# VHH binders against Intermembrane lipid transfer protein VPS13D (VPS13D): the designs that were tried, part 28

Target 1, 283 residues: Intermembrane lipid transfer protein VPS13D (VPS13D), of Homo sapiens (Human) (q5thj4r3276to3558)
Amino acid sequence: LKIFISAPYWLINKTGLPLIFRQDNAKTDAAGQFEEHELARSLSPLLFCYADKEQPNLCTMRIGRGIHPEGMPGWCQGFSLDGGSGVRALKVIQQGNRPGLIYNIGIDVKKGRGRYIDTCMVIFAPRYLLDNKSSHKLAFAQREFARGQGTANPEGYISTLPGSSVVFHWPRNDYDQLLCVRLMDVPNCIWSGGFEVNKNNSFHINMRDTLGKCFFLRVEITLRGATYRISFSDTDQLPPPFRIDNFSKVPVVFTQHGVAEPRLRTEVKPMTSLDYAWDEPTL
Key: E = the ipSAE of ESMFold2; O = the ipSAE of OpenDDE; V2 = 0.75 times the mean of E and O plus 0.25 times the DockQ between their complexes.

## First folded at step 18 (VHH; framework vhh_surovatamig_d1)

Design b3 (from a3 with Y32H L101Y; at its last look DockQ between E and O 0.72; V2 from the best seeds 0.00; counts 0 for: pae E 2.6 > 2)
Fold by OpenDDE, look of step 18:
Structure b3 (fold): chain B 283 residues (1-283), chain A 125 residues (1-125)
Amino acid sequence: as target 1 above (283 residues)
Amino acid sequence: EVQLVESGGGLVQPGGSLRLSCAASGFTFSSHWMSWVRQAPGKGLEWVATIKQDGSEKYYVDSVKGRFTISRDNAKKSLYLQMNSLRAEDTAVYYCARETYKYSPWGFTYEYDHRGQGTLVTVSS
């Protein structure tokens, strides 16, 4: 005898974080969850149904306790599992009035197909995905941490190899959510200016070395579902956003308006041209 | 080599005060968050206080709020803990610790990647 077991909802965790689920305002956590779910993300879908008939058909979730043992994860605002896309902020209260951690989780609901036509697949996705389509090894850091570090990698940086993608969560939500990038395989490459990653956009990011030479990556930010994909690619086949031509017999020095950092000054030699992109994308 | 050397511990009566010092060497002190942690006899390691690189942010465990003050002098590569209104429950070995952010795509945590040998603080009548 073959028994077919089905559930109206499959909860699929692709965030990289441990998540615990519950019907909103229910007294108990959803069935099928164990201690292991507190410690690490589950690779298996959680079969979910609304078991409490006294409560609305809303789901809530929190961060598992394993990731922040000294913190207190809070339940997020209730959300529907019956379609659409959304985002929830999962908070973790820390000891000693340290700034709370916030994890933004994307929710994408899709209907199953075939025999699963009556099943909703609910995908919990990271809000941000860094996609390295460049030929370089890239380092990423929040602007606050990268500031003043020069060529050094600050605490809390992450890196990606060419052709690799990595989930990204902001380490400090009380700081500006600006991302910086540097080329790890280019000698003396310093960090880029900070740029926003929470809107569709496409631009060249400028990175300088300690000698003032500019290096560029093309950045493409695209919202797909509930996830912003930030793609980085080489610019060899792309024109730069700016070309600076000095047709005079004297050197010309320029700086992006609002930028005071001496290292971000550029000298254009007589009768020469150079490619340029903004040093500080947010200015 | 990273070195952290604590000093200033001793015996003090309840209600008394002590000032702990930590001398750091072997790394760029001004680039790191610094913390005090303590271990009471028979208990595990407990976080006490943390201070940001520039001193603009300070955090304390609830039990010491209003009594303890963490500070730093980056020029001297020194970390301090002013302890006032000491209680018996404050008795512990106090360690200076370098705090680091451990970030991965799978989460963010605080870690102490270096810790000194500690200085004993005994609060007793």
Scores: ipSAE 0.387, ipTM 0.705, lowest interface PAE 1.5, mean pLDDT 92
Fold by ESMFold2, look of step 18:
Structure b3 (fold): chain B 283 residues (1-283), chain A 125 residues (1-125)
Amino acid sequence: as target 1 above (283 residues)
Amino acid sequence: EVQLVESGGGLVQPGGSLRLSCAASGFTFSSHWMSWVRQAPGKGLEWVATIKQDGSEKYYVDSVKGRFTISRDNAKKSLYLQMNSLRAEDTAVYYCARETYKYSPWGFTYEYDHRGQGTLVTVSS
């Protein structure tokens, strides 16, 4: 006896997070999900169908309970498995009215090919990926956490080695969603200004040490599928965007208009030049 | 070397009050979110309260909300927990801790970096 099993949807979890799926407003979770799915990402596709015919054909998902045992993961806004690209915020409610944890998950629907033509593959991916193509060890933080830290790493920072990448999630949705970066292998390097990561873009980002020497990285942001890939690379083979020449007999100090961080100021000594890039280039 | 030294614990009757103190050294205190955590006899570690580095945000576990007040003095590198209307269930060793967010491919978590011996609070008749 041979039994063939097929489903119209294959849910593929590439987020690295434990995800639990359900038909929106249904009373039970989708079949084939077990306690191990609450604890860790499944490497196998989940075969999914809309079993509750009394409810709309919408899917929902939540974070598995295993990574936040004291939190309450919530179901996201329903989404169609037959739609195109989308994003959903997966929230975890925390004790004491602490600001919730929010994971932004990209959704990419692809039709099957060949013998899988009647199957939709639905890919769930992290919304942001930080890709360190530079020669430096990098630290990253949301701007609110980086402000006032000088050369220190704040709570909520993340790091990558040269040539490595890391998934990024905003620690706080109620703060401005601006990313900062710092060279960890340059002594006394302070945090950059903040920049947006939610659209395709390319720019230099300026960092400095405590003596005012500027360091640059090239930042390239591309949307690939449902994921913004934020790539950081060295600039030693690229011209800086600006050269500031001080032909006067006195030092000149300037700041970028609208940048609140007091450490993001630039001094050009008398009768000298320096290379510059905007401290907050997406501002 | 990071040090966190708790004090102010003791024996108190139900309904009483205590004020816990934590002296911090070996790090930039004003740049860190700080927390109180506690461990009751035979139990695991429980988060109690958290305060932002500038004091502008404070959070409490529901069981102590309205009774406990967290505060800090960045000039003195000190963290405090004012505990009022104490109950037998508050009996525990209390630790001060630095609170951190950790990112990983598997999500992010809060961690409580506590280093001291703690201070024992006993609430009994």
Scores: ipSAE 0.382, ipTM 0.699, lowest interface PAE 2.6, mean pLDDT 84
ESMFold2 (binder alone), look of step 18: mean pLDDT 83; pTM 0.819

Design b4 (from a3 with Y32H Y110W; at its last fold request DockQ between E and O 0.68; V2 from the best seeds 0.00; counts 0 for: pae E 4.5 > 2)
Fold by ESMFold2, look of step 18:
Structure b4 (fold): chain B 283 residues (1-283), chain A 125 residues (1-125)
Amino acid sequence: as target 1 above (283 residues)
Amino acid sequence: EVQLVESGGGLVQPGGSLRLSCAASGFTFSSHWMSWVRQAPGKGLEWVATIKQDGSEKYYVDSVKGRFTISRDNAKKSLYLQMNSLRAEDTAVYYCARETLKYSPWGFTWEYDHRGQGTLVTVSS
């Protein structure tokens, strides 16, 4: 008669956020979590097991209380540590029924390897990463906050230096999940149209200055593990999606169908050409 | 230069009313969410109310909900707080502030850019 001790789950927090874990519907938090874990992300994996036999084998998590002392973090919908990859929205209720803060956390379940084959490694990562591979300083915002702002930065924008990356979270789940970008180092650059980030994709994004001149970035969106990486790069060595040639002796003005904004009309002077990409990528 | 100038404070009896005003200059007022924050004697800064750039969304801390009304006039670059049914606990220096929800890899924070002298509200019998 022999006793076998199985290796537990390792919960690995790569989100940069303080996370607290519990078996779903259990009375207490998982062991090995201390007050410092309410304040900052754990640097060490958390060993986890389903101790409450009266409850389903589901895990839940919340944001640590320390980063929002006047907020109330909620436990997310339960998830299996034995399943595949997933996503959870972690909500923090704010004072005065202000719109809640939402953190989208990717969950990536990996089986252990080698001598660790009996462990299940569960990696928690931010859902979105903005990766600035361009030569420009970039600003990003959710479409609703960028709308009507011209060259000004709205509430809730985030920025990156060339060659840098930044984590992104949607400020409002009740607005369309569309991202906008603008060049911060080009005078009078205006926000791009909104684009989706929840699927693999590759396209040129169009931004204009106040004179209507188009500027382009190449956007590549790739799911890597549980994180969508949204990469932005220069296009000066790439052909544009469209080139419009005006062979007439008069100027030609066109607009993307469904775009009413007069600033987004495009003029092609007589006997000239210009490069173009959609002003509103989702239309 | 950004300026926020509060006015309308004073001494008032419990149950009374005051209307606070804030005159803004040196920035595009209509592009910012605006807030009132307050600091009671010996206490830290407390958020009171927030209004969206176009006035379409208004939020209040629970202790003032139903008693205070935030409003703005973008043409006059002015922010207002109508304070009714005042209580002793409302005694504080009130500041208007430009507000932003800053987000970073480490989470979201509200930043309240208050830079005026504030206006003192004293509720006492």
Scores: ipSAE 0.409, ipTM 0.725, lowest interface PAE 2.4, mean pLDDT 85
Fold by OpenDDE, look of step 18:
Structure b4 (fold): chain B 283 residues (1-283), chain A 125 residues (1-125)
Amino acid sequence: as target 1 above (283 residues)
Amino acid sequence: EVQLVESGGGLVQPGGSLRLSCAASGFTFSSHWMSWVRQAPGKGLEWVATIKQDGSEKYYVDSVKGRFTISRDNAKKSLYLQMNSLRAEDTAVYYCARETLKYSPWGFTWEYDHRGQGTLVTVSS
């Protein structure tokens, strides 16, 4: 006897976070979920169906309680499982009116194939993925934390080895969502300016050392499904966005307009040229 | 070596006031979030208050809101807790703690990576 179990929806959690699901406005959580789902992400798809006929065919989800035991996870706005891509903000209320934690989760719905042509595969993915395709060990931090830190690593920083990828969540959603990067294997490398990561883009990011020398990475931001992949690569084979040529017999000093920080001033020696990229991408 | 030394605890009557101090050394005080935590007899560690590096953000547990004030002096590497309108339930050992943000691919959490020896606050009639 062969028993075939099917469900119209397969919920696949690729966020790395524990997620709990239910039909929107339902009284109970979706079947097939246990305490373990509160503590860690499930590696197995959750078979889901709309069981409550009195409620709309919308799904909701929240963070599992295992991540923030002292917090209260809230249910997100209802979303459809029938197609498309979207994002939901999952909130965790903290004690003492501390700013709530927010996790942005990407939702990507795909139709199954073959035997599962009538099944929707719903993939929950992180909103941001940092992809280090460079030859450097890289550190990342939210701009607010990285500001003023110089060569030091601030609270909430993450690091990636060459060839590695890492999921990224903003430490503070009430702060500007600007990402900074630093070369960890370059002596005295200072944090880059903050850049946005929520739109397709490609640019050179500039990092200086304490002596004012510039180092570049190529940043490529690409939306795939519901996830922004932020890829960092070496620039050895790429022309810089700017070349500054000083054909005069005197030194020339320049700064990016709007940038007052002395360390971001550049001197171009007589009869010399240097490569340049913006120190502050958002200005 | 990171050191946190609390002072200012003592016996006080209900409705009274105390001011706790914490002297920090061995690290860049101005670069860290700082917190007060407390442990009542027979109970677990409880968060009381947290203050941002520049003092622009302050957070309190609900039970002490309006009564306690956290502050800091970065030049003196000192953390303070002004406690007013003290209650019996405030009786505890109070600890100064350095708060750190741990971030991983699975999320982020605040924790205390260093804590002092504590100072006892007893509120009793």
Scores: ipSAE 0.643, ipTM 0.831, lowest interface PAE 0.9, mean pLDDT 93
ESMFold2 (binder alone), look of step 18: mean pLDDT 83; pTM 0.818
ESMFold2, look of step 19: ipSAE 0.146; ipTM 0.576
ESMFold2 (binder alone), look of step 19: mean pLDDT 83; pTM 0.816
OpenDDE, look of step 19: ipSAE 0.567; ipTM 0.790
ESMFold2, fold request of step 21: ipSAE 0.069, 0.039, 0.207; ipTM 0.534, 0.510, 0.606
ESMFold2 (binder alone), fold request of step 21: mean pLDDT 82, 82, 82; pTM 0.813, 0.813, 0.816
OpenDDE, fold request of step 21: ipSAE 0.599, 0.591, 0.593; ipTM 0.816, 0.810, 0.812

Design b5 (from a2 with S109T; at its last look DockQ between E and O 0.61; V2 from the best seeds 0.00; counts 0 for: pae E 4.9 > 2)
Fold by OpenDDE, look of step 18:
Structure b5 (fold): chain B 283 residues (1-283), chain A 125 residues (1-125)
Amino acid sequence: as target 1 above (283 residues)
Amino acid sequence: EVQLVESGGGLVQPGGSLRLSCAASGFTFSSYWMSWVRQAPGKGLEWVANIKQDGSEKYYVDSVKGRFTISRDNAKKSLYLQMNSLRAEDTAVYYCARETIKYSPWGFTYEYDHRGQGTLVTVSS
């Protein structure tokens, strides 16, 4: 005798975070979850069904208690498991009226195939993925932390090797969500200007060293499902966005409008040309 | 080498005041959030207060709000904790701690990557 066991929903956690699920406004957490789910992400799908007939067919989730033991995870706004993509903000309340920690989680619902045609696969994914397709080791930081650090890495930075990807969460959601990048393998490389990562876009990011030399990466931001992939690549085969030609016999100095930082001034020598990209992408 | 050295602890009566100091060396002090944490006898480590790099943000555990004041002098690489209206429950070893954000491939956590040897504060009649 073969028994086929199915559930209408498979909850698949690809966030890397521990997540706890329940029907919205239900008194108890969804079945199949244990203490281990509070501590680390589950690698196996959670079979889910709406068990409480008195409550709407909405699901809610929170961060597991393991990631921030001193914090109190809150349940997010209810969401449907019946198709589409969305995002939920998961909050962890901290003691002492400190700003809450917020994790943005992407939700992507897909229908199963074959024998699982009636099953919805609900994928929980990170909202941001940093993809290093460059030949450089890269450091990333929120703009607020990177500001004024020069060539130093702030306390809150993440790095990626060439060909590697890493999930990114904002350390401080109450600060501007601007990402900065630095070439870790280039001597005296300074942090880039901050750029937004929450919309499809493609541009050159400019990084300078302490001598004012410019280095570029191509940044491509693409929304796939509920995840923004921020890809960084070399620019050797790409034309720069700007070429500055000085055909005069005197040096010319220029700055990006609105930028007062002295290190971001550029001198173009007589009868020379240089490649350029904006120092501050948000201006 | 990163060093944090606490001072200013001692015996004080309930209602009394103490000012703790922490001398930092071996790192760029002004680049880090700093915290005071404490450990009472038989209890675990408890966060007390923290302060942003430029001092523009200060946060306190509820039990010390209105009584304790955290401050810093980046030029002197020093962290301070003014403790007023001390209570018996404030008795603990107080540590100066450097805060950091630790990233994993899947998230981030806040932690103290360095902590001093501590200074004992005893509040007793």
Scores: ipSAE 0.481, ipTM 0.755, lowest interface PAE 1.2, mean pLDDT 93
Fold by ESMFold2, look of step 18:
Structure b5 (fold): chain B 283 residues (1-283), chain A 125 residues (1-125)
Amino acid sequence: as target 1 above (283 residues)
Amino acid sequence: EVQLVESGGGLVQPGGSLRLSCAASGFTFSSYWMSWVRQAPGKGLEWVANIKQDGSEKYYVDSVKGRFTISRDNAKKSLYLQMNSLRAEDTAVYYCARETIKYSPWGFTYEYDHRGQGTLVTVSS
């Protein structure tokens, strides 16, 4: 006697995108999905179970085909509905095998309590939210696209007005997942060094102008449900991470150890002080 | 003002070759992925090829793969398309374009900012 029991799952789509689900490696989509689910986000939770006893208890998903009619949405790497929170990249393959369009979808699994312990609510949401709480218009890019751009906006950038938020997706999963930022409303502001966003953290990020003057933002990264909220705020009411005092009669030049870029050298004028934060946060 | 000026089109026989050029001005050429797009008579725009800012990545639509080669010269602010083994179905007006990815609440898309008159390629015997 072999008995296979699958718990009920409620798949809740909070992404704003059409999502299609199935058991990984199964031949058919999960029951209860229709053509309308290919075109727009469903408002109702999807009741899901692992119907194929011959396959592992893993789920997969893709973007609905209606969003990109000339693209081919692919199924993501399988994920457990009984695990913890996670993220998946949903790829839409474009013509010529050029790098696909990628959507980073956060997964948050909430198990029932008490008499509802057998029920799982699985919430899908955009994985990253860039929240501009600063007084500046900000530009963002994956580091590989920001390299060598000076004050220009590279392919794959996104921007926000002060007080606004935007959803962010990595343009390329095969590049390092490091984010760069710059102040769009400060003349000659150059892109910051790259920083991670896949973990809770709090730090100052350093940007410079073409004359080498440092500008700072406070970055706060917090996982809220399925979504990392990456908040950027002004630092004028915060102590700096470092202050360098030059009590000598000559200029003093310093650099962050391990940084090869000559532009990132810092001069402290005689008999003065300056505030500093690491140019390359990952070192 | 951003300007893109295409040249090098003309009439060729099937199996022939042409080299298209695009002169760019009014923007930082080396900051953009650049694309060739084409429009056949009575049809919409078709993406043909693109090239990364530093030339290290190149991609082609399947119908031209192996026959067309995209290249760029950032010092001359120029984009090129070498077209070999031309076929009648390659007949179109060819445009060069700046390529960007635009983020929106609905995800993101490729955008092709083409501003020139294009250059006509006619493949016929």
Scores: ipSAE 0.137, ipTM 0.553, lowest interface PAE 4.9, mean pLDDT 84
ESMFold2 (binder alone), look of step 18: mean pLDDT 84; pTM 0.826

Design b6 (from a3 with T50N E111K; at its last look DockQ between E and O 0.39; V2 from the best seeds 0.00; counts 0 for: pae E 7.3 > 2, SAP .676 > .668)
Fold by ESMFold2, look of step 18:
Structure b6 (fold): chain B 283 residues (1-283), chain A 125 residues (1-125)
Amino acid sequence: as target 1 above (283 residues)
Amino acid sequence: EVQLVESGGGLVQPGGSLRLSCAASGFTFSSYWMSWVRQAPGKGLEWVANIKQDGSEKYYVDSVKGRFTISRDNAKKSLYLQMNSLRAEDTAVYYCARETLKYSPWGFTYKYDHRGQGTLVTVSS
């Protein structure tokens, strides 16, 4: 016959969302959670233990109620705080039987060392981090919100300063999961084409001004644990993916195959050259 | 500039029918879920129905199920509400709304973006 002693848990919310925790199938929320936890992300770690000895040692979580006042946040599938890393979907059921909002939250369990050997740090992190390693202030949006916005920032955009990072969550799961970017500090810069962020990748992203001049960023996408880190950096130390040389006496106009958007046509004047990267990376 | 223009309201007897229309401009209509909301005299806004971007999913408040039908025509940038078996409690100003989601530091805020004047529906004998 054995006595099982569980270690204390520190639940650390790095998601940018208000989160509420409890033991799975328990009748009460975990101690130390208040009304402000329903409204905004807590920066303080939550000390957690499995208080209900009649239930399995599993934890669950939901989005705080304040984000979607007409919605109903659901508890996710239970997960072990003693296991390895995982990912959980947190759903908010919307009024009128509409498709719910889904937030994908990574779970990273780190066991204590040395004198902290009997504690666990459990880190909850977003599925996506946008890491601005460029010299520009950047704006980001889901493609359907950026579509047709020209040089303006749509409702639902986010931004970050040079050298900073920001958490990202898709505003709508029923739109294409494509991200767009623009340079906020370049006059008349228009949103990029949409690109996927659900796979490791490395490429140049093209943005244009209203006169058709191309500007580039290097995009590096790396899965680290349960989190995709999408890094944006300057390209001035890198060759462009393409250079178009017009050795003729007449202007040449080209477009990316499969792209019909008139503003994405490019003129190369006689006897000159132009740097280029795909306007629509998914084509 | 986003514009929503409602029409088709009027006076109708109980049990009668009306078809409301909404002409949309200034945004990519086919990229948004669209809703009808209504405001009865002296009351707050009530959500009535919505429809998915491609028209494939439709949802209704319980009080209008089986009586109202929402539809859209993306080529004409138009939203419709067919209202049958009208009752006195359906009397309201009806607004066309674009469903939008505002991003914030702690998540998203859901909003019914109704910008038109609305169209008055009066159900009375």
Scores: ipSAE 0.014, ipTM 0.352, lowest interface PAE 7.3, mean pLDDT 82
Fold by OpenDDE, look of step 18:
Structure b6 (fold): chain B 283 residues (1-283), chain A 125 residues (1-125)
Amino acid sequence: as target 1 above (283 residues)
Amino acid sequence: EVQLVESGGGLVQPGGSLRLSCAASGFTFSSYWMSWVRQAPGKGLEWVANIKQDGSEKYYVDSVKGRFTISRDNAKKSLYLQMNSLRAEDTAVYYCARETLKYSPWGFTYKYDHRGQGTLVTVSS
């Protein structure tokens, strides 16, 4: 005797975070979840169905308690599992009126195939993915933390090896959501300016060393499903956004308008040219 | 070597005041959030207060709000905790702790990567 067990919804957690699910306004959490789900993300799909017929067919979720033991995770706004893509903000209240932690989770619903044609696969994905397609080891940090650090890595930074991808969550949602990048394998490389990562875009990011030399990466931001993929690649085969030509017999100094930081001043020697990209992408 | 040395603890009556100090050395003090934590007898470590690098942000556990004030002097590499209206329940060893944000692809947490030896505060009639 072969028994076929199915559920209308498979909840797949790809966020890297522990998530707890329940039907919206239900009294109990969804079945199939245990203490381990509070501590770490599940690698296996959670089979889910709407068990409470008195409540709407909406799902809610919260962060597991394992990440922030002293915090109180809150249930997000209800969402449908029947199709489409969306985002939910998962909040964790901290003690002492500290700023709440917010995790933005992407939701992508896909229909199953074959024998699972009637099953919806609901993928919970990180809102941001950093994809290092460059030949460099890269460091990333929120702008607020990277500011003033020079060549040092601040707290809360993450790093990626060439060819690697990493999930990214903002450390502080009450700070500007600007990302900075640094080449870790380039001596004395300073943090880039902060750039937005919540819209499709493509640009060169400029990083300087302590001597003022410019290094570039190509940044490509693409929304796929509910996840912004931020891809970083080498620029060797790409023209820079700007070429500065000094055909005069005297040195020329320039800065990006609105930028007062002395280290971001550039001198162009007589009869020379240099490649350039904005030091501060948000200005 | 990172060092944190607390001072200022002692015996005080309920309603009294104390000012704790922490002297930091061996690291760039101004680059870190700093915290006071305490451990009462028979209890676990409890967060009390923390302060941002530039002092622009200060946070307190609810039980000490309005009574305790955290401050810092980056030039002196010092952290302070002014404790007023002390209560018996404030009795604990108080530690100065360097706060760090441990971030990973799986989330982030605040940790204390260094802590002093502590100073005992006893509130008793």
Scores: ipSAE 0.561, ipTM 0.794, lowest interface PAE 1.0, mean pLDDT 93
ESMFold2 (binder alone), look of step 18: mean pLDDT 84; pTM 0.834

